# VH-VL binders against q9m1h8: the designs that were tried, part 12

Target 1, 233 residues: q9m1h8
Amino acid sequence: MEETMAEEGCCENVESTFDDGTNCISKTEDTGGIESKRFYLARTTAFEMLRDRGYEVNEAELSLTLSEFRSVFGEKPELERLRICVPLRSDPKKKILVVFMGTEPITVKSVRALHIQISNNVGLHAMILVLQSKMNHFAQKALTTFPFTVETFPIEDLLVNITKHIQQPKIEILNKEEKEQLLRKHALEDKQLPYLQEKDSFVRYYGLKKKQVVKITYSKEPVGDFVTYRCII
Below, E stands for the ipSAE of ESMFold2; O stands for the ipSAE of OpenDDE; V2 stands for 0.75 times the mean of E and O plus 0.25 times the DockQ between their complexes.

## First folded at step 4 (VH-VL; framework fv_ecleralimab)

Design S10 (at its last look DockQ between E and O 0.71; V2 from the best seeds 0.00; counts 0 for: pae E 3.0 > 2)
Fold by ESMFold2-Fast, scan of step 4:
Structure S10 (fold): chain C 233 residues (1-233), chain A 120 residues (1-120), chain B 107 residues (1-107)
Amino acid sequence: as target 1 above (233 residues)
Amino acid sequence: EVQLVESGGGLVKPGGSLRLSCAASGFTFSNAWMHWVRQAPGKGLEWVGRIKSKTEGGTTDYAAPVKGRFTISRDDSKNTLYLQMNSLKTEDTAVYYCTTDYEWDYFDYWGQGTLVTVSS
Amino acid sequence: SYELTQPLSVSVALGQTARITCSGDNIGSKRVHWYQQKPGQAPVLVIYDDSDRPSGIPERFSGSNSGNTATLTISRAQAGDEADYYCQVWDSSSDYVFGGGTKLTVL
């Protein structure tokens, strides 16, 4: 969608009175500022998401301010510098890589280039692509050629951390031991548990995979807490 | 490359004891749940028992036919799984496989097996 | 204790489709896994979670699970598919349960 302001000061046959900072030059500068803010918000949310998924994240990255981000990466950050590669806390040999993609359409050729770029990264067990453009069906299928799970997030989905909303339930991922104890205690199969779909926002945020079970605690005043369990399908 | 190599099999008389070892490589052994599965000559697969990772309690579970006679243990510093078999019976004659479960409910990697023969 | 039943043997002509069944009470509520075992070799996982294939397993192998019967389907059968096939489930009361195995013969 075009900006309504784009016609002001840039329309050839229309003369307009301009406020300070609303001409075409100022518009270009504002666009650069918006771009760095989008990457800042998305990268910050990505670090928070990885921390919540059990990865070892540097506290300095979680506390980085927008001003500090702009000082390091500039108004138009270089995509390769934005990449995140962190180890899993429980198994440091397993790493996750977050790749920020450009605005160019993502094709099978783009996926092949990515294979080459990561060929020297031993220990990668997962990857996340942050998208600024649509990926066609062929490119999506090409992601299955990686020896690990590759998730994709439109950058818009990372501009806000959905878990920070005050009325969101507390989410806890059960480990293998906790899951088995739950099923054994109640004489259940995991298919008999209520489910959450892989497309759900919370499932995507925590990177939950099929068969994992989550404990969800809802806080309802004045009654108190209610606990439920869901299996990802 | 994930590798599991069993050793320690052989011929034992009924009532005897034997200890099997399984050397693991190519994965983080300390985080893995480890299992023993056996197969009598010409027969099907039978789960023997398991040991969980130490971080998840390190507890052991056994199939009814071996409960009280077999003990599973692990040495994470040596990436080695053990099966101590006591009071052996002729029905214990089988190839014993070392295996691990990535997702806990199925077996993704198997060793080559080691033969235990219990006869008089 | 929970039990799984498989036919002792199944025959299939080269290039045709083989179907191996695994029957158990309400097996559709459980996740079924399938192993291939060739003479003198260790078992190899060929299907997990009813229908998923491990890396390296050809698309000719597929699975389904509904009601009281799970099925391993091998399309365009090849001589190299001759083997024993075992189904397996986890049960909250019986832990790990294997079927008796099915010998597949490719004619």
Scores: ipSAE 0.541, ipTM 0.842, lowest interface PAE 1.9, mean pLDDT 85
Fold by OpenDDE, look of step 7:
Structure S10 (fold): chain C 233 residues (1-233), chain A 120 residues (1-120), chain B 107 residues (1-107)
Amino acid sequence: as target 1 above (233 residues)
Amino acid sequence: EVQLVESGGGLVKPGGSLRLSCAASGFTFSNAWMHWVRQAPGKGLEWVGRIKSKTEGGTTDYAAPVKGRFTISRDDSKNTLYLQMNSLKTEDTAVYYCTTDYEWDYFDYWGQGTLVTVSS
Amino acid sequence: SYELTQPLSVSVALGQTARITCSGDNIGSKRVHWYQQKPGQAPVLVIYDDSDRPSGIPERFSGSNSGNTATLTISRAQAGDEADYYCQVWDSSSDYVFGGGTKLTVL
């Protein structure tokens, strides 16, 4: 009775190296310029983010292909042409500006130059700076001189839309009344809710502020819907 | 600049009625929760009541001492908050301040107040 | 009802640091706000959300909140800081609650 030793083939655990989303872009033999692809991805994500924040976004900008993007902007886009300026849907007099910065170090001089460039923009209520370099403390302080809120995003954070990778729970931002009712119903303080930090990528994507409460609905078949609340801290 | 200007204070007898007004400017009044806070002479601050924005239901809440006697209302077309005070008592003697809750759970702007004196 | 307790008075020498306390049951779980009131004037918000400062409030004003005590700290006290100070919270059962106030005297 020849015991045929079944050679248990060692399934080599392919360590799924979580290839940083940056490495996936580098491995695609895209015959096109890496730079144009980065701007395409970041600009598309910026439009999606603005839409999800309640700004008026043209659907044509969301559906733009890389090929079409390159046909319009070229392989080496001019940064000024990449700018996005859109109104808030709830108040068309309020506009947000997205500015793509170069690879050069961002200095106080750079921020002041930008301030001069945008000074003629009527109705500007907010600005987003897409950064390709580190901003020093002095340049960050210079951003507080703007008469409106300025947010900064490393371009790497916009190469992938974080909302598309997660089985997208339904997210609802509570108003003051809904928040108060929630707290009263459960005899809770908002600090006692599970929290999201202001630095969280999700919080930054949606532009959520301190003390806001979000309702998150997870749909899991066959169990049904699960609801959780989180407070921004 | 945000401005809140109270008016309508004065002398009234116990059991009498008085209506206070607060004219608001410098912000989107219709979106703000509006409050009344009072201060008796030489005493601390006491919350009187609030009215929420119309978009958030426009409901009112009152402190226990004034509940059933005082009514808060608003006219968003006039940017004006009101406090109707009925069945006034001597303990209702105070400076009455109009305040905003534009953010959450605190009073960001205050008027200069109007004095209400309830005396026989 | 939820209650806030403040000392009746605090004295500070000119240029020194004043500390005004506000005590309440598990107040550290709440958000504490502070108001300054000078004689014959309306209250002014000086600290909100435990430690945040409104625009125009000097950096000398700071707030902290932990356990059962919130504290307003006024560094480098000036004669102009002499006022009544009130802490305030929101409570699910008591709505908006003020402390009794603290008179700060600058010596």
Scores: ipSAE 0.784, ipTM 0.950, lowest interface PAE 0.6, mean pLDDT 91
Fold by ESMFold2, look of step 5:
Structure S10 (fold): chain C 233 residues (1-233), chain A 120 residues (1-120), chain B 107 residues (1-107)
Amino acid sequence: as target 1 above (233 residues)
Amino acid sequence: EVQLVESGGGLVKPGGSLRLSCAASGFTFSNAWMHWVRQAPGKGLEWVGRIKSKTEGGTTDYAAPVKGRFTISRDDSKNTLYLQMNSLKTEDTAVYYCTTDYEWDYFDYWGQGTLVTVSS
Amino acid sequence: SYELTQPLSVSVALGQTARITCSGDNIGSKRVHWYQQKPGQAPVLVIYDDSDRPSGIPERFSGSNSGNTATLTISRAQAGDEADYYCQVWDSSSDYVFGGGTKLTVL
């Protein structure tokens, strides 16, 4: 008689062991799957955000799958390899750098070390720090010593792209001329426009600054478009 | 360091013409909206006019007292702002300042001014 | 056309607080900016957007704006604060408007 037995995996499906001598039991040493997935999601959102801000982003980066990401960067990616540096489409001499920070607390020492590391990156006009830990008040103030704007995002805020999860109105950023013509047309001052706060998720997503004006178009059928304007405060 | 240096002021008779220049450095001139503001002797500040960046249309706007007589232009290759003043009146006597509008609706950088005197 | 009114002069004792007003119809809905000008010199921005200070302006300079009046406040007045002060707004119908100026005298 010939015997065939099904085999269960040697992992978390086994709940008992031998009395003497422990054989191989599922032992998860380190689960890089959670870590790599978090970086994948955040990095993909960062690329989408940079594209939407007008930076030149390779479409291949936007279409990477989790498995492809892991093939390139591994289950425990080296943070420096995750950095993003892309030029502005309207002025390719201007570049933005995205840096993924580790889990260690971020201090003034950390910020100054970063400043030194990037000193040779010519053409850098903006930087985004993706944080996995809290940044103390003194470290936050140290960011103002950079000769360009530095933004911070907790990695948790980048795990999903907020522009994909609401019924999205169309958003257009007015240049200074368009803002002035709007105000003259309606006999208004910019302070009289409805506000969007600087901390608003959409303001942060597009990197908008105080006094910029956005045009928001809601397309409602059958009644047509509804347009509103808001000023960053 | 941002610098704005006006030149071209002087004494001119009513009905005459004069051209002012403002040499700029320390910022990207081609991206900036540029303005002229004047101050009559012993009097307050008065906006004269402006020219917008080329990328935003390059259009000019003028205060009512100077419309049709003054023309603002810019040469981005020389980082220079100009004010052509024609049909000058004694009321145009003033120190003329070159200024920038960096953010929105205020004047962040000023030159030292150049004196224009319109007198018989 | 939109107009701004300032007192012609204000006096303050050394070390005391000076307040310079700028009045206009519904000025609280506008952004008010303030300039300091010493004799023979160009104006210097000291307050913008009602209450913000440019880099290099001491904290004793502050501003407020509500209703029909904006105020520039200079605490612990020093001899070096003696100057003319101008308020300024942008208005959708009148463009850039300056107040008439206030001479601050530090006694």
Scores: ipSAE 0.568, ipTM 0.861, lowest interface PAE 1.8, mean pLDDT 86
ESMFold2 (binder alone), look of step 5: mean pLDDT 93; pTM 0.938
OpenDDE, look of step 5: ipSAE 0.769; ipTM 0.945
ESMFold2, look of step 7: ipSAE 0.396; ipTM 0.780
ESMFold2 (binder alone), look of step 7: mean pLDDT 93; pTM 0.943

Design S11
Fold by ESMFold2-Fast, scan of step 4:
Parts: sequence; structure tokens; C-alpha cells
Structure S11 (fold): chain C 233 residues (1-233), chain A 120 residues (1-120), chain B 107 residues (1-107)
Amino acid sequence: as target 1 above (233 residues)
Amino acid sequence: EVQLVESGGGLVKPGGSLRLSCAASGFTFSNAWMHWVRQAPGKGLEWVGRIKSKTEGGTTDYAAPVKGRFTISRDDSKNTLYLQMNSLKTEDTAVYYCARDFEWDYFDYWGQGTLVTVSS
Amino acid sequence: SYELTQPLSVSVALGQTARITCSGDNIGSKNVHWYQQKPGQAPVLVIYDDSDRPSGIPERFSGSNSGNTATLTISRAQAGDEADYYCQVWDSSSDYVFGGGTKLTVL
């Protein structure tokens, strides 16, 4: 029995006189549209994802509040203004672009328009499309015409950062040398490592590719650190 | 278009030395792990050695028959791979290919090769 | 040291299916790659990672790998397929290992 909860019930039932002290408790309501909130959440998750993948992300973007977001982008953000372009920390010449797509179906024509829009952006080595509609089969195949990897995420997949809300291990991608040394040290073959599937949400979050090996560190009191490895298949 | 062009082959006496070069073009050479593979006349392919990219340690590894006698090096400013061969034996007679690594475990592009003949 | 064994030669009639085997202890746990070499030419990658084809290699070329044997299959054999074929793996103890090569003759 909490005293605060008991007091509210007892006041109406037990005491014969009212105290008209000012009640300062009010319900807080989001006065903005769902559209701006959706873009805010997805863009924040995208920045967190890029940071976790090794890109240089401004701390101000990671700490932006919904109110601040609406102050900058409005209640109906312009898609082009939402775009993110950040360099890789280890090689600033390499940049990733995140493009927020509209609600119209994405077709081969949409992909060709995107080619034109990014033609003057030097240093792009990867791109992410945030989708609000389905891509037809031909549009999906047209993404292979880019000279770099293009990933797609339904906007719904970015409304929550799964790595923050579930206790997850630390994931690190091994380079070719580290993978070779791991296999050599333990006299293992590539296919003898435990695996993670491409469809796995964490594989998608980190943008992992087939044949890459990830080092997974579990760090929880009182157990301490436990390390394991997985190959992406 | 990826191209690898070997040069420097020729006739050399047992105990002699020879340096092979491989000029690379059409890809970012500095990021690639590079290999030498040889083939004795009428025989099969035999891995000679490799060199990793400088960003991944720049280390070299060699097949047992050539370890201690051959040295692999690279000059990323010239997009060129080298094989320095010392204390040559008649068993080293072969066409020497340079090859580009992919995912470290296979060779996606090969040069046309350069013939090294070790005889007196 | 790890070893790969291939038959010395295989013959196939024009338009028929050729199968070239590559045997190694537990080779199914390794990724197997295949190279085609025509007389006087450099090797050309025709299959990588057991069954994948590089761009430009016709669908007549396919691969499989399980247990102790990997197989390169060439369907609807053509005169131009006549060549030596080499399998190759990476091994944690032996580094890069090639099979002895198989001469394919198209009759």
C-alpha cells in the first residue's frame, strides 16, 4: 500500500470536508502530427545505426528532441531536408547517404531519378533508402545498378532502436585478417563457425554481409565477459 | 577493366636471382591482397605466396618450397607487385602469375604470366 | 598438408554433360573455387564459393560441394570448353591448395 495512492482514495470516501488546494497534475498531449513524429523517430534511429556502424555522427543529432526536430523541419518535413550524409570515421573520403522516400510506390523510374540526384555527390560508398511504400520487383533489381551497396528499411523498422530496448551483446565486425587468424588459431573452416542469417534484425541493423564474421561480447554482472563468433550466411 | 601484367621473366642459372614485377590497373590496388602463383611446364598450379594490404598489416606469407628464398613486396604508389627470387633452383622453372585476392580465399583476376627458366 | 585430388582427364561428347570432381578430406566444410585454363592462357575463375558464377560465365557451368567431394558440372559441352580445370581451397594449415588439374576433352 503506497501512502500517495491511499491518500487519493481516502479523501473522497473518509473525510467530510474538501480541501480546494490547486491540482497541478495534467495530462501531457502530443500536439504535433504523427508524420513529423514518425520521421523524427526513424531519423534518430538512423543516426544511431550509422554511429554504431562507424560513421562520424554529430552528437547534437543524437540528442535532438521531438520539439527541436519540429522547430527545424516543421510538422510536414520536406523529404530532401531529412537526408543524412556522413563520413566514415576511419576514412572520411567514404560517405553514406540515407534517403527518406515518400508514400508513392517505388518504381524503376524512382531509382533512375535517384541516380540523377546523387550524380554530383563524390565519395558515396553506401546508401540506405527508408521506405514508406513497397518496391516492385523491377525497382529492387534496379538498386543493383548503383556502384555501391544500397540497403532498404521499411520506416516501421526504424521507429524503435532494437539495440536499446533489448539487452543485446556488443557486436564487432572482423576484417579479413582477423577472420583468417581466428580460423587459423582454432583450425576451423569458414562453414564450421556458428551462423546468423541475413534476415536477422541485428544483421540488418549493422549492415552485415554474407561471409563476414562478427565477434559477439556478452557483458553482464555477475557473469562477466563472454565472447563468441558468428558467420553471416 | 582489371588488368595485371607480369614482367621480368627470363633465363637464369641455378643459384642466381631474378625480380618479377606485376603492374596492376583498373582497381584500387592499395586495398587488394595480392598473390603469386606458378605453373611448371606441363604441370599444375602452385601457390607461391601473398602480401596483404597495408591497412591489414602488409604481412607476407610463403609456400614451404620458397620460404626463405623468395620475398614479396608492393609499391602502392606505382600499383606494382614484386617477387624477388633468390637462390633459384631448377624446380623453380615455371610461368609465374600474379593474381588478385577476393575475400582472401580465391583469385578473381590473373595476369598472363611470365616465364622463368632456371637452367645451366 | 591438405591435398585435393582430381582425375587426370575427363572426356565428354559435344552437347553432353561433363562432371569434374575434386576430392579432399571434409572438403564440404571449405569453400571450393574452380579455374579454367586454356593452352597458352592464364587461368580464369569460373566458379567461386562452391556454386556461384562470376559475371560472364554461362549458366552451363555449375558447382556443388558436400562431404569429401566437390563437383564442377559443365552442361551442353562446347568445343570451347576444352581446357584444364583446377579446383582450389583455402586451408587454415596449408593456406592455398590447388587440385592437380583435370584435362577436359570435348569429342
Scores: ipSAE 0.428, ipTM 0.782, lowest interface PAE 2.5, mean pLDDT 85

Design S12 (at its last look DockQ between E and O 0.70; V2 from the best seeds 0.00; counts 0 for: pae E 3.3 > 2)
Fold by OpenDDE, look of step 5:
Structure S12 (fold): chain C 233 residues (1-233), chain A 120 residues (1-120), chain B 107 residues (1-107)
Amino acid sequence: as target 1 above (233 residues)
Amino acid sequence: EVQLVESGGGLVKPGGSLRLSCAASGFTFSNAWMHWVRQAPGKGLEWVGRIKSKTEGGTTDYAAPVKGRFTISRDDSKNTLYLQMNSLKTEDTAVYYCARDLEWDYFDYWGQGTLVTVSS
Amino acid sequence: SYELTQPLSVSVALGQTARITCSGDNIGSKYVHWYQQKPGQAPVLVIYDDSDRPSGIPERFSGSNSGNTATLTISRAQAGDEADYYCQVWDSSSDYVFGGGTKLTVL
């Protein structure tokens, strides 16, 4: 009676360590102020956003480390020094201004003061306000008095760049011709396309406007590329 | 300020030809799609045709009634839109407007128009 | 071809609300634009993308679009609002299409 010892094959549980790309922000004792880190992150994301919107951005600003940022701006940065003013690559006469607001409530008076302060800036065609506080309705209305488009971003929305997610699809913004061809090809109307809302974080990051169409390409191995179109509404 | 000024209208016989011009100012003309729209006396608005920006191919499209007879062109260096009208018919009698399409599918600025009268 | 239908005329008393309709097949899936034309003048854009107003157009002008009907609404009608009004759309098969126009009379 030969007891055939069944070799229990040690199924080595390959614990697939799903390296949850939770960047363990190593608790390096960030001896620096929380405030400087917030401004660094927001300013960096703002530069990335402006680049992706087609503005001329210096690569040195994109590669700036937190340490370098603190060396330049200090632990308590002056808000005016944080400002970004860059030209559009396609039209250097058009500039966008990014303004970092303080923690104080934003009032009509604050907006008017800002308007006076920037009135001497020639060639501004757009402005981004980075907010650390709530803006009241009257202040929001006062933003419409600027001769150019003003966008507002809570600073929290800029602490993380939404486009740096590893699995982000390829995004292409269609021009008018491409949009028209798409609609004709499929016998579709604007409102029959899948939509993205203007308030969507992706839409806001890229500064997309109503009726623009984006081409989104998802690469799924092994199946290949999937393409979808979305219209901004 | 955006301005569009049409010229070249007048009286022409059936089968004749006429060339209209539209002088544009106050905006980057080369980026705009430009249109011709006409209005017969006491009638509604009728789209005639368009020319796209050069950056988007500079192609032209025409309404069925004018296709093969009318030609739209542009000179971006002169900020000028043109409408060459050949083989004119009495039904082509209208005020002809140039209109800007800078955004999408609407006409945000119009010229004052120029009258074309086709009569024997 | 795609077609837009407007009433030939609409009357409104001074200070009242005028409504001008523009009907088309599934027009709610399109963006509708509106133009005002006064006698002997060029058309002026008064509403675009169903409900948006160009700069300088009074808040009295509003637009809506759903189903098969778009509507231009003019609240607190003034004598200066007397004009012809045209709706317009873009269509994938017909390109740019205008309605027949509506004469608004202010009484």
Scores: ipSAE 0.777, ipTM 0.950, lowest interface PAE 0.6, mean pLDDT 91
Fold by ESMFold2, look of step 5:
Structure S12 (fold): chain C 233 residues (1-233), chain A 120 residues (1-120), chain B 107 residues (1-107)
Amino acid sequence: as target 1 above (233 residues)
Amino acid sequence: EVQLVESGGGLVKPGGSLRLSCAASGFTFSNAWMHWVRQAPGKGLEWVGRIKSKTEGGTTDYAAPVKGRFTISRDDSKNTLYLQMNSLKTEDTAVYYCARDLEWDYFDYWGQGTLVTVSS
Amino acid sequence: SYELTQPLSVSVALGQTARITCSGDNIGSKYVHWYQQKPGQAPVLVIYDDSDRPSGIPERFSGSNSGNTATLTISRAQAGDEADYYCQVWDSSSDYVFGGGTKLTVL
């Protein structure tokens, strides 16, 4: 039987997101290209996430192509150059910093070093760490000593923007009075609403905090809008 | 540094009136919900009432024992919270605290309190 | 109206663990906050949202809330922990409610 074109394109015939043990010469030679592509995808998602959270994001960053990214940062980008620092649109004195971490395990030593590096940044009110390795429990505890909120995202969770799959419902974040009115009207307590956990990908994407309530409006069906509420825990 | 300083306490006869003030500094006063909490001598804490931030309606709510007699107001230009107390009763005798509610229904900063004594 | 019940007093030996309870109907459905008040001083927040610590509160202070009981736990009790402790909730019908207070004595 004749060998198919699949043998010469064996990497294209393997339908997996990860290396499944198929060795193709193009895969091994493209290691640097794979690294830069991962950073490009994650960084683009981070900009989209920051925009959706209300930060001032330059549209040029949102439309940056892979080739443009590589021309600026190279095939093996220096991680410090990938950092993002943007102000909150509603209060430009408040800034968020996104830091891309390396592949080495993250320890208390590395967290303290990061703390020193950022000690002179004025106006930081939040930070996001993009992780390529697991963080031990001592390092996680050390993050709680920062004077602002620190979030962590595995880089794999940023390779695709999860909200691009959710096009139908309208999302509104309730302020404190709106939440109180909702609870009083229905004689409910905070924990009697359906929950979303703080680690949920939707919650993490929008940076929602414990006790916040989101109103989700589904506009399907001619019968009218369907509204549900969920509380972050 | 966040500070809350109450003033205006003193001795008053039953049926009388008194106005308390709470001067705030070190934070954006207009964003906070502000509360009055009282403590009778040797007794526990009792919520008196609150006023919401202007951006969330600026409305007031009161505990049942003081409703109709006490009025809470705020002057955001002076960073000052007020408690107008009318028709005072002996059971209103207490230290009155000003408290900040910036997040979700807990009081993260308290003033030192001002003593109100209602006696004949 | 909604009520919270605390024991009047709790005693603990120096270095041991104190537990102060706050009881209320379905209190586990609410977020519980705890305040420490030393003689002649204003209350100080020590736990919020059941188990979270404000900045500056040592980790030996912890909290839990389940069913009809919330508990403030003070491990390795120190003489400086002698104080009155109050629990507090928001309730949709009664607004802000405090417990009656518990006097902690460190022996």
Scores: ipSAE 0.329, ipTM 0.759, lowest interface PAE 3.3, mean pLDDT 84
Fold by ESMFold2-Fast, scan of step 4:
Structure S12 (fold): chain C 233 residues (1-233), chain A 120 residues (1-120), chain B 107 residues (1-107)
Amino acid sequence: as target 1 above (233 residues)
Amino acid sequence: EVQLVESGGGLVKPGGSLRLSCAASGFTFSNAWMHWVRQAPGKGLEWVGRIKSKTEGGTTDYAAPVKGRFTISRDDSKNTLYLQMNSLKTEDTAVYYCARDLEWDYFDYWGQGTLVTVSS
Amino acid sequence: SYELTQPLSVSVALGQTARITCSGDNIGSKYVHWYQQKPGQAPVLVIYDDSDRPSGIPERFSGSNSGNTATLTISRAQAGDEADYYCQVWDSSSDYVFGGGTKLTVL
């Protein structure tokens, strides 16, 4: 976040107050370069997030420069072209779709239109909506009509990869078998593990769900690795 | 439209054998842990056993009263769960339900049950 | 082995609040799930993870779990709520455990 905000005077003022950076991004044609940079950062973070969640991501997308992004998508990228659809590494028949939404309010009608747009996408098992506007209560409820989990991220939450902001430990999500073995081995019940809240930015980055257990490994060379476990609540 | 349909119940003599089936539809069966739960006439619910998904080892676990006599298996190509019941006792008389365990430790969908009567 | 205890029966007047308890040693360390069973029918999940409702279950159904007692609360009781109710937990030593069941009678 510091790297992105420090590059420009507008963003430096936003940085001092820890605003999301949207205040320094102009929507006029004269500053379309700021808009393309915003989409570039959010899309790059989305690819990194999907890679970290176990999806098959093309290395070219992860190494794409801002200049190269602008050559492909222009100064005012078309939202449909920004979409990401990648398969899960462990099960290639399962795909995730990332949809970039416009600045217009998201309504039940918007969600219904999205249903129609994705009706031909076979194997879709999850979706992420990158938001530039608020979603009302009715639109949020309409997301439950999808046969898979739909997550939402305000675009400002993707302008920097929080896992790269400081040194991060190694994270592994336990499956149900691994969780059960852990609980039996230590004679523990579900709520006796230390926990992380669903609203934590880290939990949202990895798409962790309530009751999942995550194994966290801290590397402290040369003293070795330290392992801890957290349950999501 | 998740559905579980049990079949194979009937009358059997003590010491006999019976195989129950549970046909699953409306979800990816291969990803789900599956359970058998029984209920003796006029009594409460009793867990019988479970089978994990093959990707998570495909192992089975059984309640003490049936361990060594009952075997749970699955055929993911047919979306079907089985319960092989051997050395049946009168105490095994019950309606047998198959149940889905998708999100760790609770049964979100149940079949309608199949009656097993063990008597002479 | 781990055991869950429920009262055999609970009576509630139409429109009043029914409370069905499920007692177990340190049950608050576990997630509690509740099933409704009407005569001749399969059980139906009505509460999971202590207090969450499946789609289609009315907001009149709620749950809580702390210490040694979990409670299923049915507000504004209706005739159609008359059924047997079972609590259930997973235990690291006993696997899946059901309570004995509580018959709810709506007067």
Scores: ipSAE 0.559, ipTM 0.860, lowest interface PAE 1.7, mean pLDDT 86
ESMFold2 (binder alone), look of step 5: mean pLDDT 96; pTM 0.968

